# Ledger of designs, part 38: VHH binders against q84jc2

Target 1, 232 residues: q84jc2
Amino acid sequence: MSKMRNLVEEKFLEFYESWVIQLELYLHQLLIAHNNNTMSETELRHLISKLTTHHKAYYTAKWAAIREDVLAFFGSVWLNPLENACSWLTGWKPSMVFRMVDRLRKSRVVLVEAQVKKLEELRVKTKFDEQKIEREMERYQVAMADRKMVELARLGCHVGGESVMVVEAAVRGLSMGLEKMVKAADCVRLKTLKGILDILTPPQCVEFLAAAATFQVQLRRWGNRRHYVTHS

## First folded at step 1 (VHH)

Design f3b (framework vhh_ozoralizumab_d1)
Fold by ESMFold2-Fast, scan of step 1:
Structure f3b (fold): chain B 232 residues (1-232), chain A 124 residues (1-124)
Amino acid sequence: as target 1 above (232 residues)
Amino acid sequence: EVQLVESGGGLVQPGGSLRLSCAASGFTFDDYAMYWVRQAPGKGLEWVSEISYSGSYIKYPDSVKGRFTISRDNAKNTLYLQMNSLRPEDTAVYYCAKGRLYYFGSWSTPFDYRGQGTLVTVSS
């Protein structure tokens, strides 16, 4: 046997490392913009557009990758253990971003009542879409105990480690359901992000995106530091 | 429904090369692993090469490793086998085969459909 890595994992690891570096650069720009009250609305909109495009690029690359191997996204090698522990269907849990929105209500950036109402409506809809996907995942997990899973288990026991490709072909049939659910979850993520940005003013969008990027970057840094620090 | 049509076989001298093609129809080609298998005169089926649904993973037995190359074009629903440094013992009917979702080792075949085959004769 060789120490060959999954080709999808190698390609996406390279992509993701570069994507995170660019996210950190955008975060720096967001923090500068947040601290500069002289930037025009046009300049702020341009910065917001760069972040939106950056997130869309992530999902474009992800959907191409999951077409080949969706299972690479469950327990991803490009994510540290802390990032993986915080994942919901291969990414951030959509309803959790509303906690970041709640910070805007307590900051110097004031939300008007109309925005609060629209954000609450979006939160309710997001939670509903999220629960629907969770029910589908529960049904999938229960179905994993049916005939197809029994056959895959038997294959694993009796083949003796010599036909990894036929196992991949068999798993592909079952993973098509996972691909559909992951794409559905990603669509909820994108709709939630767009919905929030459509409700907020440009300065509020900058503060929101800075908070979200800060959390993502800090979670990654904290998880990576675990490799150098033993906590017990 | 499922149809696999092989082509490219023929007579070749030892040390020569041939490229086999397999045109697939009647199923979603890019969802299945594909195989090349062969049958020499008076012998059983022998596995020659295996490729995953995406083309990312490829496997060969020692008998052809380094000499044969399997590839696929999912946009064209076509499977290929490039055969180099051919030997008289490579003489066989070569079949394109569609992978199963289930495989139980000696209890079942890893593929559920094979084509008509194309004859490869390696002789001086």
Scores: ipSAE 0.000, ipTM 0.109, lowest interface PAE 19.8, mean pLDDT 80
Fold by OpenDDE, second read of step 2:
Structure f3b (fold): chain B 232 residues (1-232), chain A 124 residues (1-124)
Amino acid sequence: as target 1 above (232 residues)
Amino acid sequence: EVQLVESGGGLVQPGGSLRLSCAASGFTFDDYAMYWVRQAPGKGLEWVSEISYSGSYIKYPDSVKGRFTISRDNAKNTLYLQMNSLRPEDTAVYYCAKGRLYYFGSWSTPFDYRGQGTLVTVSS
């Protein structure tokens, strides 16, 4: 499908395309590991490390891209509509991963009391951080709706070069605020992920990561199928 | 039907160069990442190069980095591999491969189709 894309969108799309392919390969390995009870702890840790590194690479690329154009991530063209609909501040909602952990607990994964306690503490912290960001976002959005938006709307009616410059400056100002919020959200994501992986045993980490990767890949798959069906 | 037709292989001396081409048809070429892979005699498939749909993202394994260059012409539905400083260990059948869509599966390769291949022999 041919879409109009800016440079940041195009570059990140290409990156993400390859990144997702690699994620799928890692998912395959995770699934093998999950089903193979003979894998050593060292092997499992190695696999976990690969995945962690892979995720870090994503955020490295993302942060580089958002410095150039954070707005690209609020209409992520590299994601299908379903993926976009499920996005919270340009990514997965941190508190969502605890649902995955809960699912694991309901399956064959046995968590000891100490782990459960730590997970709960982490959950509370994560939710608190999310809410803090959401409040900031709300404040930001409300602030946008007054003077700045009126000014932008007014300026948008003019075709003059000076007006364009003013509008661009205003948009840049807005973008900087958004960038800060996105980074804050990503920090919560990374901290949450790290926290979970620190609490879980290597086998549990593999299961968790497999579940997370599966969800991500399936969401993309389902979204793509629906999108193609709708447009075919 | 997806078709990938490789060409450009042949016999070359060590240190020599070859340029491989792959003509693609049967799918929207510029929607997919493309790959070169190779298979040496008695060995398994080895990934040689990756290029994104637009060509802006490229990857190589260390074994060919600095010597091989992947490129594509989407207008011509053609994939290329420029191979320089060829070594005897580069001797293999080289395959053009179409990248996968992003679907969940139990596969170990990032591509779903490959051509018939073209033989590259590096020998003194």
Scores: ipSAE 0.007, ipTM 0.253, lowest interface PAE 10.8, mean pLDDT 87

Design f3c (framework vhh_ozoralizumab_d1)
Fold by OpenDDE, second read of step 2:
Structure f3c (fold): chain B 232 residues (1-232), chain A 124 residues (1-124)
Amino acid sequence: as target 1 above (232 residues)
Amino acid sequence: EVQLVESGGGLVQPGGSLRLSCAASGFTFDDYAMYWVRQAPGKGLEWVSEISYSGSYIKYPDSVKGRFTISRDNAKNTLYLQMNSLRPEDTAVYYCARSPYKLWYSGTLAFDIRGQGTLVTVSS
């Protein structure tokens, strides 16, 4: 059965599809840059900047959308089941990217000891931040069964205008809590990404970003093939 | 010289099919997302299809979804549009176009180059 989409879902789906197309274009540019040893540092930095701007644009759109309906992002209809299964609090798990960095280390990329140390510090910090958010989410989930929610459930048994308003207000309150958690998670994502890019050299950044983009694109492809789902 | 050349247009009956081609030259074809757009008589330009540089991501408007299929062969620098179940309202000049960078956030689609177009007429 096709899930009925609300307006926020529809709009964000539209945005995300366009965003992914652009990401794929940037991926191609990253791969070209990776294979082109003649590109200047300035050129590489410019490309990196484009990618970072692209990612920032995603979160700008996301945060605008979650203000309207954060619940739309819990079960994102614009993602296939595999992508959703791999999601942590409506996005990629921040600590995951360090495996990509590890891959770089095993490749032709030589990280100096100072970089390795900084990356490890960042990894520890990222994991700490993830756990903190997870604890908050757990607390929130446990609180869902409190007296207030029981009252909401009781009100939900009646179809009255006043009752509907009360329930709506309560749901908004809950949504605000979720929004805060999602934003917190996104901040960890952005901070982690920035941290990694600040540690790596421009050529290393390009390779990292290419790997990340490739993973994202392939995950989507694999998920689509498995479930015979296309997003358009 | 950057150039896009459309072909494959013609007269077809309702319910019929056509396959349009667009030959690209003068630029690195696989660096660009490509588009089909159309302009019916007396109407504005309408977006018909979008495809990423690799062809991995495709998008259609509801007006043609399920009937049209965009594809590309980067080795041949060619863009295609398979049009099935054609309707009279599909009558238009069809253009292939490229966009250097889509304004994805605003939803604005701007093209920096398009071909001369090929006429598709759907009539009984």
Scores: ipSAE 0.031, ipTM 0.407, lowest interface PAE 3.0, mean pLDDT 87
Fold by ESMFold2-Fast, scan of step 1:
Structure f3c (fold): chain B 232 residues (1-232), chain A 124 residues (1-124)
Amino acid sequence: as target 1 above (232 residues)
Amino acid sequence: EVQLVESGGGLVQPGGSLRLSCAASGFTFDDYAMYWVRQAPGKGLEWVSEISYSGSYIKYPDSVKGRFTISRDNAKNTLYLQMNSLRPEDTAVYYCARSPYKLWYSGTLAFDIRGQGTLVTVSS
């Protein structure tokens, strides 16, 4: 299993670095589109489609990787310490993207009343789904402190092939539970993104996606700079 | 300029074989996973084959598995598709396409560039 875990970490590190480089290229295109108002609605929809495809590719790769080693996503080697500190169940906290949406109310691109109502309904639904997952995580953590799990941890400290087999089965069960929770959180993320994009006009979608990508890229740059200073 | 140029298409009888080539230029070929995709007359794009940047990981749909073989020569910046036991249903324009990512995981079927295509016609 350790070789499979190392391979997953290596592959996803390489994937993520390439994925972020492509995100920065898309961010450049989004900023040009936002600043110049030079694209047709068809061109804007095509650009938005490129971004949604890019995000779908991330989750497709992530779900393949967590099937092999979900624990690699808790304290990921491809994320700097700041990115890891800001993670909620291996990714961004869904409700936080509504802070980026709130910026649209004060931008040159004005939201109509019907959009504001739908966004508020989506915000409430997203927070509800988020809290449901948080309760599932709490139950998981409590189950980890159960007497049976404590005894399995004790057994794992002893020598012998039989104890190794029992511990491996328990770890597999834990990994399956974590995989289900991570996928549930990712489904909330994807539903939230799709919901926002379905409510917004193409120019508003471009502004929203530019804000989200800018934050992700800057957070990575801030953390990489801090890491260099701290661990040089 | 990033380019993919396909060649090797043509007319072939059912049961015959063809070898397609794709010459890549303007980018570091061995950094990217590559695809063969096809489009039959009046139909959408269909994925035919996938190969990782190193050539170590390869995948096919059931429709071509056992009949088609994808390969790459990173020293020559060239992608290949060996097509055997061709059927009339294989008639399509075949495109070489590049993954937007340096590595691939199962189901990450996305590409940022493709070539002009090469026509394969399987007919008696």
Scores: ipSAE 0.000, ipTM 0.186, lowest interface PAE 11.5, mean pLDDT 82

Design f3d (framework vhh_ozoralizumab_d1)
Fold by OpenDDE, second read of step 2:
Structure f3d (fold): chain B 232 residues (1-232), chain A 124 residues (1-124)
Amino acid sequence: as target 1 above (232 residues)
Amino acid sequence: EVQLVESGGGLVQPGGSLRLSCAASGFTFDDYAMYWVRQAPGKGLEWVSEISYSGSYIKYPDSVKGRFTISRDNAKNTLYLQMNSLRPEDTAVYYCAKDRWLYGYTSSKYFDYRGQGTLVTVSS
């Protein structure tokens, strides 16, 4: 059974479906590039650029959507329950990508000492930023039981014209705070991704991006196997 | 190039049965969910059946539930639709349609990979 969706959810669902399709195409290209090892550095950089642009497009769309309804992203209907369960502030946990890099290091990816050092610095910074955001979110969540929420709860029992306006205003206030938190988290994601790509060589970037995309695809599949959902 | 070739359509009386087949090529068949869709004269495209890449998950609309059975043979790159208890309203061109890599998250608007279709006519 499909959940009732608002306009923002419907619009973003449509976008995300298309976005994921394109991601799968890029994943295929990444895998080819990784396996053939015949592509020039220029070609690899071009492919990396396409992927980074694709990710930027996602956040552009996301930020446009959260301006309208940030709550749509807390319980994203375009994700399965497993994907949602693994989400941190409406997206992937930034520090998670370092585990992927570690996994690559244990495989055939050889990092020089300078790269390892830079990655560790980035990891520390990322963790610090995550914790800072988490503390702010916790504080925000504790403070949610403020006068606005109390008023919202009270008015919720009496839906009327003026009451509706007050309720909407209260919800908007809450949403603004959440939007700020989500944007902060997204910034950490983008900075972390950029940081990693700046440290890795083009071939390593391709392998990393392939691994990341594969993980995303598999997570979605695993979730679907447990909770099969069709959005059509 | 993705190719989907439907077969098995024909004229059948109400209450009759037909088995449709779809031969798939040009892609890794067992990586994709597959669908049957149909288009009746003067109507839009209608989703008829869905099966996951492994066949573990199957869905039908209420209009065909209990009467139609979708299946696949991944070794043969073939999709099937067993249609029983056919009704005049089942008259349509039936298409085999390919999904994207991920099963379970799809929209009917993405049935852009279809064959030429096979006509099923249910008439007394």
Scores: ipSAE 0.000, ipTM 0.254, lowest interface PAE 12.1, mean pLDDT 86
Fold by ESMFold2-Fast, scan of step 1:
Structure f3d (fold): chain B 232 residues (1-232), chain A 124 residues (1-124)
Amino acid sequence: as target 1 above (232 residues)
Amino acid sequence: EVQLVESGGGLVQPGGSLRLSCAASGFTFDDYAMYWVRQAPGKGLEWVSEISYSGSYIKYPDSVKGRFTISRDNAKNTLYLQMNSLRPEDTAVYYCAKDRWLYGYTSSKYFDYRGQGTLVTVSS
């Protein structure tokens, strides 16, 4: 029974597979733009806009889905085990994008000192926001283990009608708490992404988005492949 | 303003075929999952088929699986239901329905909008 997918999982799996296919198509466009100096700033900004719209579409669909079943996003069936192992609160860890930014320091297009300072300031702020979310998750987990919740869990094994309603209400409250926490984490992700794109020039944005999309696509491919040892 | 207009219903003999169409307007058709649902005389709504916004995910109940085929033409904002090997039990008003959620996601049997319906009668 626990191995069966529900409708939320099946529909979001189909959405996610299509979303990743479109991400790969955008990655192709980003790589063409990066390897070609013929694109105007207007054309580059349009391509960057398509990527930001694509990411916003993901969060629009995700927030609709978590409203129905937030637990589907913890150990998601549309992600392979490697992707799930690398997940932080149902998605990428916000500070991880600065690893992609570090590639720009070694690229043909050099970051100016003012950009380096703004990116460092954003990195510090992002890590602070991550810590706030982690403290909130810790409080949530502690609340789940308090005497009241332990008592409700015990009652769940031996309850009559009225107690069942109380337990169900408590579980719904926990689910709503998780939904708020996931949305808070997603807001940090979106703020971090926007912050980086606001600091970078259009060619640097293209290189950054190409690096990020490449990593996401490759992580999925690595996790989908089987690896085995030949001999001891 | 969301509008769904079904057509293609009619009287058909058992074993016959019909193709239903649904013309959609007032929303970005390509962004939503679509459904066919039916209501037989004196009975409740029965889900008949669903198709994701991209057309890659399609689902049927066992009652119509292998006989009915749902499809969509996103360029024409049109949903189709090809019905083959029709049975008297398929007699119903058939409705086109729009999913509540963007990009084909829903866990609910409820829809944002349902069309006016088209009657399919399979004579004994």
Scores: ipSAE 0.000, ipTM 0.137, lowest interface PAE 13.6, mean pLDDT 80

Design f3e (framework vhh_ozoralizumab_d1)
Fold by ESMFold2-Fast, scan of step 1:
Structure f3e (fold): chain B 232 residues (1-232), chain A 124 residues (1-124)
Amino acid sequence: as target 1 above (232 residues)
Amino acid sequence: EVQLVESGGGLVQPGGSLRLSCAASGFTFDDYAMYWVRQAPGKGLEWVSEISYSGSYIKYPDSVKGRFTISRDNAKNTLYLQMNSLRPEDTAVYYCATHRYSFLYGKSPGMDVRGQGTLVTVSS
């Protein structure tokens, strides 16, 4: 049934709303740390750790949810239309994160040459991993056009038990394939995030995380305003 | 608004050729796989060809393989079907269509979208 199949969506919607509220609280702390420049390195590292743990908690919850219903993450009900329009394989596009890194070059806390080199190496690796996933997904979409799969989908459950078993096996195969690809994309996201934080100093990490969180929070606010405000 | 507008159909002799075009608007064409489907008089829909969003992956059924070529121009938001060695059995209304959503970007043009079709008649 639709109600039973939507339990994953309802549960994750509740989780995501709470997760975003906490992200906004952490963003407030990041902005205070960045603007006042009075926090110790230990305090900055602790704040960075809280953000890292918060993001890991998101992926833990997401991977549990996609095991039950991976399709819930394509055009998600907990995201507004603008957030969904900016999604790449159920989340942020890994290479986009380097736009936040470019913002650091305009700050008072300047990147040293060794950091710039390591960030460029990471950017190239991230783009390569991203393109590999894009190629796999592109091939996967065309594989779904197999005539037999299309015909079986059209026949539905109006045919005998053996046809029902074949359709069920095909649907399970599709879900497993998508789950694998989503997890692969999420692994690239986590490796990219960790890589950037490993290269940056604590003050630079705070500025980077503030920029990233600001983008995420503002995108949600702008999209929500658009949904509830009609232009006239 | 999502729109798909087919053109290029017509009457052609057996063994002749036609090039169909599909102009897409109202969605990010580059994010979606596209396909051609046809419907002969009094028959059901038959899948003709599919092409991935970049154009790198293409698929054909045996009935048209070697005779039809699907292609796309993402800069012009246009899908094409080059039909060679046409047979009377190819007579049908040809529709341009896109998948319900892009798995890569999680974007949907809405319900399964196809154009109004273009008639191809292969006769005498």
Scores: ipSAE 0.030, ipTM 0.506, lowest interface PAE 6.4, mean pLDDT 81
Fold by OpenDDE, second read of step 2:
Parts: C-alpha cells; structure tokens; sequence
Structure f3e (fold): chain B 232 residues (1-232), chain A 124 residues (1-124)
C-alpha cells in the first residue's frame, strides 16, 4: 500500500537525497586520501572536518524536522525498508561503530595500546547510554496505555466523535516523548562519533569514515535492489 | 582481465555532437567511479569528466562544462560521454578510465587503466 507523504517527509526527502549525494563525493575523497601517502596531516584534518561538518548538517536538519513531526522519522520514507529495519531510534545504533573499528583493526589498522584502552572505555560508555535510552523507551511503551491514549482510543471509535483538536493534542503529547528519545539517541551518536575521531589519528579517521560511509552506501544499494526502490 | 573499450569517436564539424561509449568488464563496475580523459596531439592527458559509483555525483572541468555530459548504466557496465557543441580544441583521443579506488575494496591495483581510446576529430 502506498502512503501519501506529508510536507515534512517531502522536505526531508529532498534534503536527504542531496545529502547522500554529497556523502558519496566525500567517500570518494576519503578513499583517495586513504591511498595517497603524499597528503599532509593538515589536508587530512581538513577532509575530516568536512565530513564531520556534513554529519552535523544532517542532524541540524533532522532536529529542525522532528520539531515539526517526529513521527515522520519512524518509518522514514527517504529510506528503503532494509535501511529502516537496521535503524535504531531513527538512526544508526551507536554501538555498531565499534564493530567497524574492530574490523579495521583486524585488517590493516594498527592501534596503540592507549588507543585501544580509550576505545574500550568509550564502548562501555556508549553501551551504557544506549541501555538508558532503551529503558526509557520501554517505560514509554509500557505507559503508552495511559489516560491520554485511552481518550484517543475512545475518540477513534466514533465517526462523529470528539474534536480533531483533542486527538491532535493527544498525539502531540505522545510525540513529545518520542522527540526526547530521538534527541537523546542522536546525542549518543554524535558523542560516540566524536569520541572515536578524537582517539584515532588523522589517517585512521579517514579510514574509519570511509568504512562508515561505505557501509551506508552499500546498505542503501542492497536495500534498493531487494525492494526495487531507487533513491538519489 | 580488466578491460575498457571505448567507441563512438569520429570526424565531426565544429558545433556538432558525438556520443562516446565505454564498455567495462573484468571488475565490479558499480563499485568504482569512472572518468573520461583525453589527449590532444602533442599534449598531455587532460581530465574531461568524472562520475561517482551510482552516478549521483558528476564533475567537469571548466573547459567542457555545459557542453559535455557524463553518464553511466551500471546494469550494462557502460560509461557514456555526450559531447555537444564540439570545438576544434576538443580534438583528441578520448579514454575511459577508472579511479583505482573502490568504496568496497579500497585501492585496487591495476584498476587505474584506460582503454585503447577513441579518436574524436573536430574540423571544418
């Protein structure tokens, strides 16, 4: 069944399509940088900065959009079903990036003991933060059948029921809780990303960012092939 | 085993158009960015166009911007270059080439190759 997109979905879809295009460009640059031993540390840092700025731009746009309609991000229409299935609270699960780092370590990235220790500390912290959010979400889900939801349900049972405004108010109340959780999750994402980048050397950062971008691009590709969906 | 085969070149008058094709084989085409380069007589290689893995990103030098259009069909493992408003200075052998970096595999030795090229001559 097809669903009519609302204004928030349409606007964010356009944004995201452009954002992904730019990400693909940066991925290309990251790969070149990774394989170019002549690039200076300053140049690498500049590239890293561009990527981090790009990611920050995403969350800036996202947070603006969720203020209008956080529900649009639960079942994001700009993502294919595979991408959505892999999403945790409207985005990537923070703890997954450590798996990427582990993979890099097993391949060609050499981390010093101090880096490994810091990464483990960050991993523990990230996991703890994730669990806190999950507990909050569980609490929210259990408490969902509250007075407001009961009222909403009653209104929904009558064709000529109570005013749309009452229903809207109830939905807004629910959305506020969801928005809080989404923002909390995004903060953990950003902190985790920043933490990793602070621990890694510039060359390692480039490799990590390339791997992350590759994963994102491939996930999109795989999902598109499977579900016959084309995204820009 | 990596092969790039260019075609579509020929003689054309100034202001004319040509469409070049490049058939790729021996590698996963859609994992690599592609580009066109050209070499005019007595000159070095000049970058002409670039297209990303999916085709979402495209870049041109000022010398051909607005006149040339790069595209790709990943299902057919084919790269294209539509050349419009051709000028005498566009006369060159045109080569299809890969960036030797894949977003999936990273650096790929041997991928920085180009085909035999196809000659484009723009003359009245």
Amino acid sequence: as target 1 above (232 residues)
Amino acid sequence: EVQLVESGGGLVQPGGSLRLSCAASGFTFDDYAMYWVRQAPGKGLEWVSEISYSGSYIKYPDSVKGRFTISRDNAKNTLYLQMNSLRPEDTAVYYCATHRYSFLYGKSPGMDVRGQGTLVTVSS
Scores: ipSAE 0.146, ipTM 0.606, lowest interface PAE 2.5, mean pLDDT 88

Design f3f (framework vhh_ozoralizumab_d1)
Fold by ESMFold2-Fast, scan of step 1:
Structure f3f (fold): chain B 232 residues (1-232), chain A 124 residues (1-124)
Amino acid sequence: as target 1 above (232 residues)
Amino acid sequence: EVQLVESGGGLVQPGGSLRLSCAASGFTFDDYAMYWVRQAPGKGLEWVSEISYSGSYIKYPDSVKGRFTISRDNAKNTLYLQMNSLRPEDTAVYYCARGTKYWLSYYPSSFDYRGQGTLVTVSS
């Protein structure tokens, strides 16, 4: 069993390193693309499609991996300590993306009033979906505490094979419950991303995606520099 | 158009060696995991080896582990399979197969293209 868990971590580490390298290449393309001389709207839509496909590939890979070992994502070896510290249920917190949207409102990119209204409606819905998941995770944690307390009581009275069965049941319950929670969180992430891109024009989508990718890449670089100095 | 062209098959005696090559074209070779798979007469497809896009992760089934070595040259868009200590049971058509672009997946459920194959016959 532990051997299979190690293989999932090794495979996802290699996948993630490649995925980040390609994200940096897309970020370079996004930063070069400008409304006034670089690309037509059709070309901008094609570039946006490449990035949305790239993000979809990440979630396809992640969901395959968590089916085999969800715990690999709660202490990911492919993320540095800073990236891990900034994670909410194994990824970015959906409502955080609206801070990047707020930066677009303060830039030279002008959002029309109808877009601002739709973005605020999406923000409210995203926060509601986040709170629902947080409540489910709270209920899950309470259930795990109850199972551990029952297990402790049993182990105090019995020795041998019965303790093995209780541990196996608890671990299975943990894994299945966490898979459900992680997928629910990822669904909110994807709905939020799609919602924002549907509201924005292609030039605004390019600027938004560039801001998001810049933050992700820079967070990784900051964490790697700190880690290297301290742990080399 | 995606193309995978295998070569290097032939007739060898038990205990012999062969090196298979696969020339890839029509896609960005170094973005994809690659596989070797084989089909023996009257049998289904059998996974032989897996290599990640970078070459850093490699996997074999017990039936060939220690005898076969997969490798890739991303600069030449070429996949290789070095086969040593060949056995009559290794007789099969060998196919080069393309895995998923951004996920290291398990064959057979995760490849989308394979070549025409190259026949390897181990006779005594």
Scores: ipSAE 0.000, ipTM 0.170, lowest interface PAE 13.6, mean pLDDT 80
Fold by OpenDDE, second read of step 2:
Structure f3f (fold): chain B 232 residues (1-232), chain A 124 residues (1-124)
Amino acid sequence: as target 1 above (232 residues)
Amino acid sequence: EVQLVESGGGLVQPGGSLRLSCAASGFTFDDYAMYWVRQAPGKGLEWVSEISYSGSYIKYPDSVKGRFTISRDNAKNTLYLQMNSLRPEDTAVYYCARGTKYWLSYYPSSFDYRGQGTLVTVSS
């Protein structure tokens, strides 16, 4: 069954499709850069900057959209079921990227001790932040079950204009709390990404970004194949 | 067995158009970047177009940019090349080529398989 789309979903779907196309382009450039030992540090930094700007653009668009309808991002219609299943609070789980870094280390990326230490510190901080958000989310969910959901259920049983308005107001209230949590999660994502990129050398950044982008694109591909969903 | 079969070549006047097709079989088509390459008489192999596994990334050399359009239908395992505003210098055997085992290409580009080609002749 195709999910019904609201206006926010439609707009963001369009944005995201374009965004992913551009991501693939950048991924190609990253792979070329990674394979090209003649690229200067300046050139690499420029490429990294393009990618970071691209990611920032995503969150800018996302935050604009969640102001209108944060619920659209809980069950994102622009993602396939596999992508959604792997989603933590409407995005990638921040702590996941450290596994990517670990994999790079096991392959050919050599990190100096100072980098390793910094990464570990960042990992600890990231996990702490994630847990904090999760606790808040749990608290929020439990609180909803106690009063708000019961009220919504009760109000939903009444047929009438006034009751609908009250329900909508209640949903808006719930959405506001969700928006705060989503923004908090996104902040952790951005801080984590920035932290990693600040620790890594330009060549290492390129490799990391390439790996991350590859994973994202492949996850999308695998999900699309499995569920016969056509997304760019 | 991997197979790439080109079609659509022929004789066309300058300024004319042709559409080439490449039927792929024997491998998972949408796992690979695909290429069109050409070889003019007495010249080396020239890269003409590149398309990623999904079709989201496309690249052309300056020699054909704005005139040629590469596309693919993964459901049909088919690669296409729309050639417009053809010039005599576009005369060549055109080959469909499969990229590396990766779904995105690396530069310099390498091809692990190429079809038999189809001849395109642009002449008044």
Scores: ipSAE 0.016, ipTM 0.326, lowest interface PAE 7.4, mean pLDDT 86

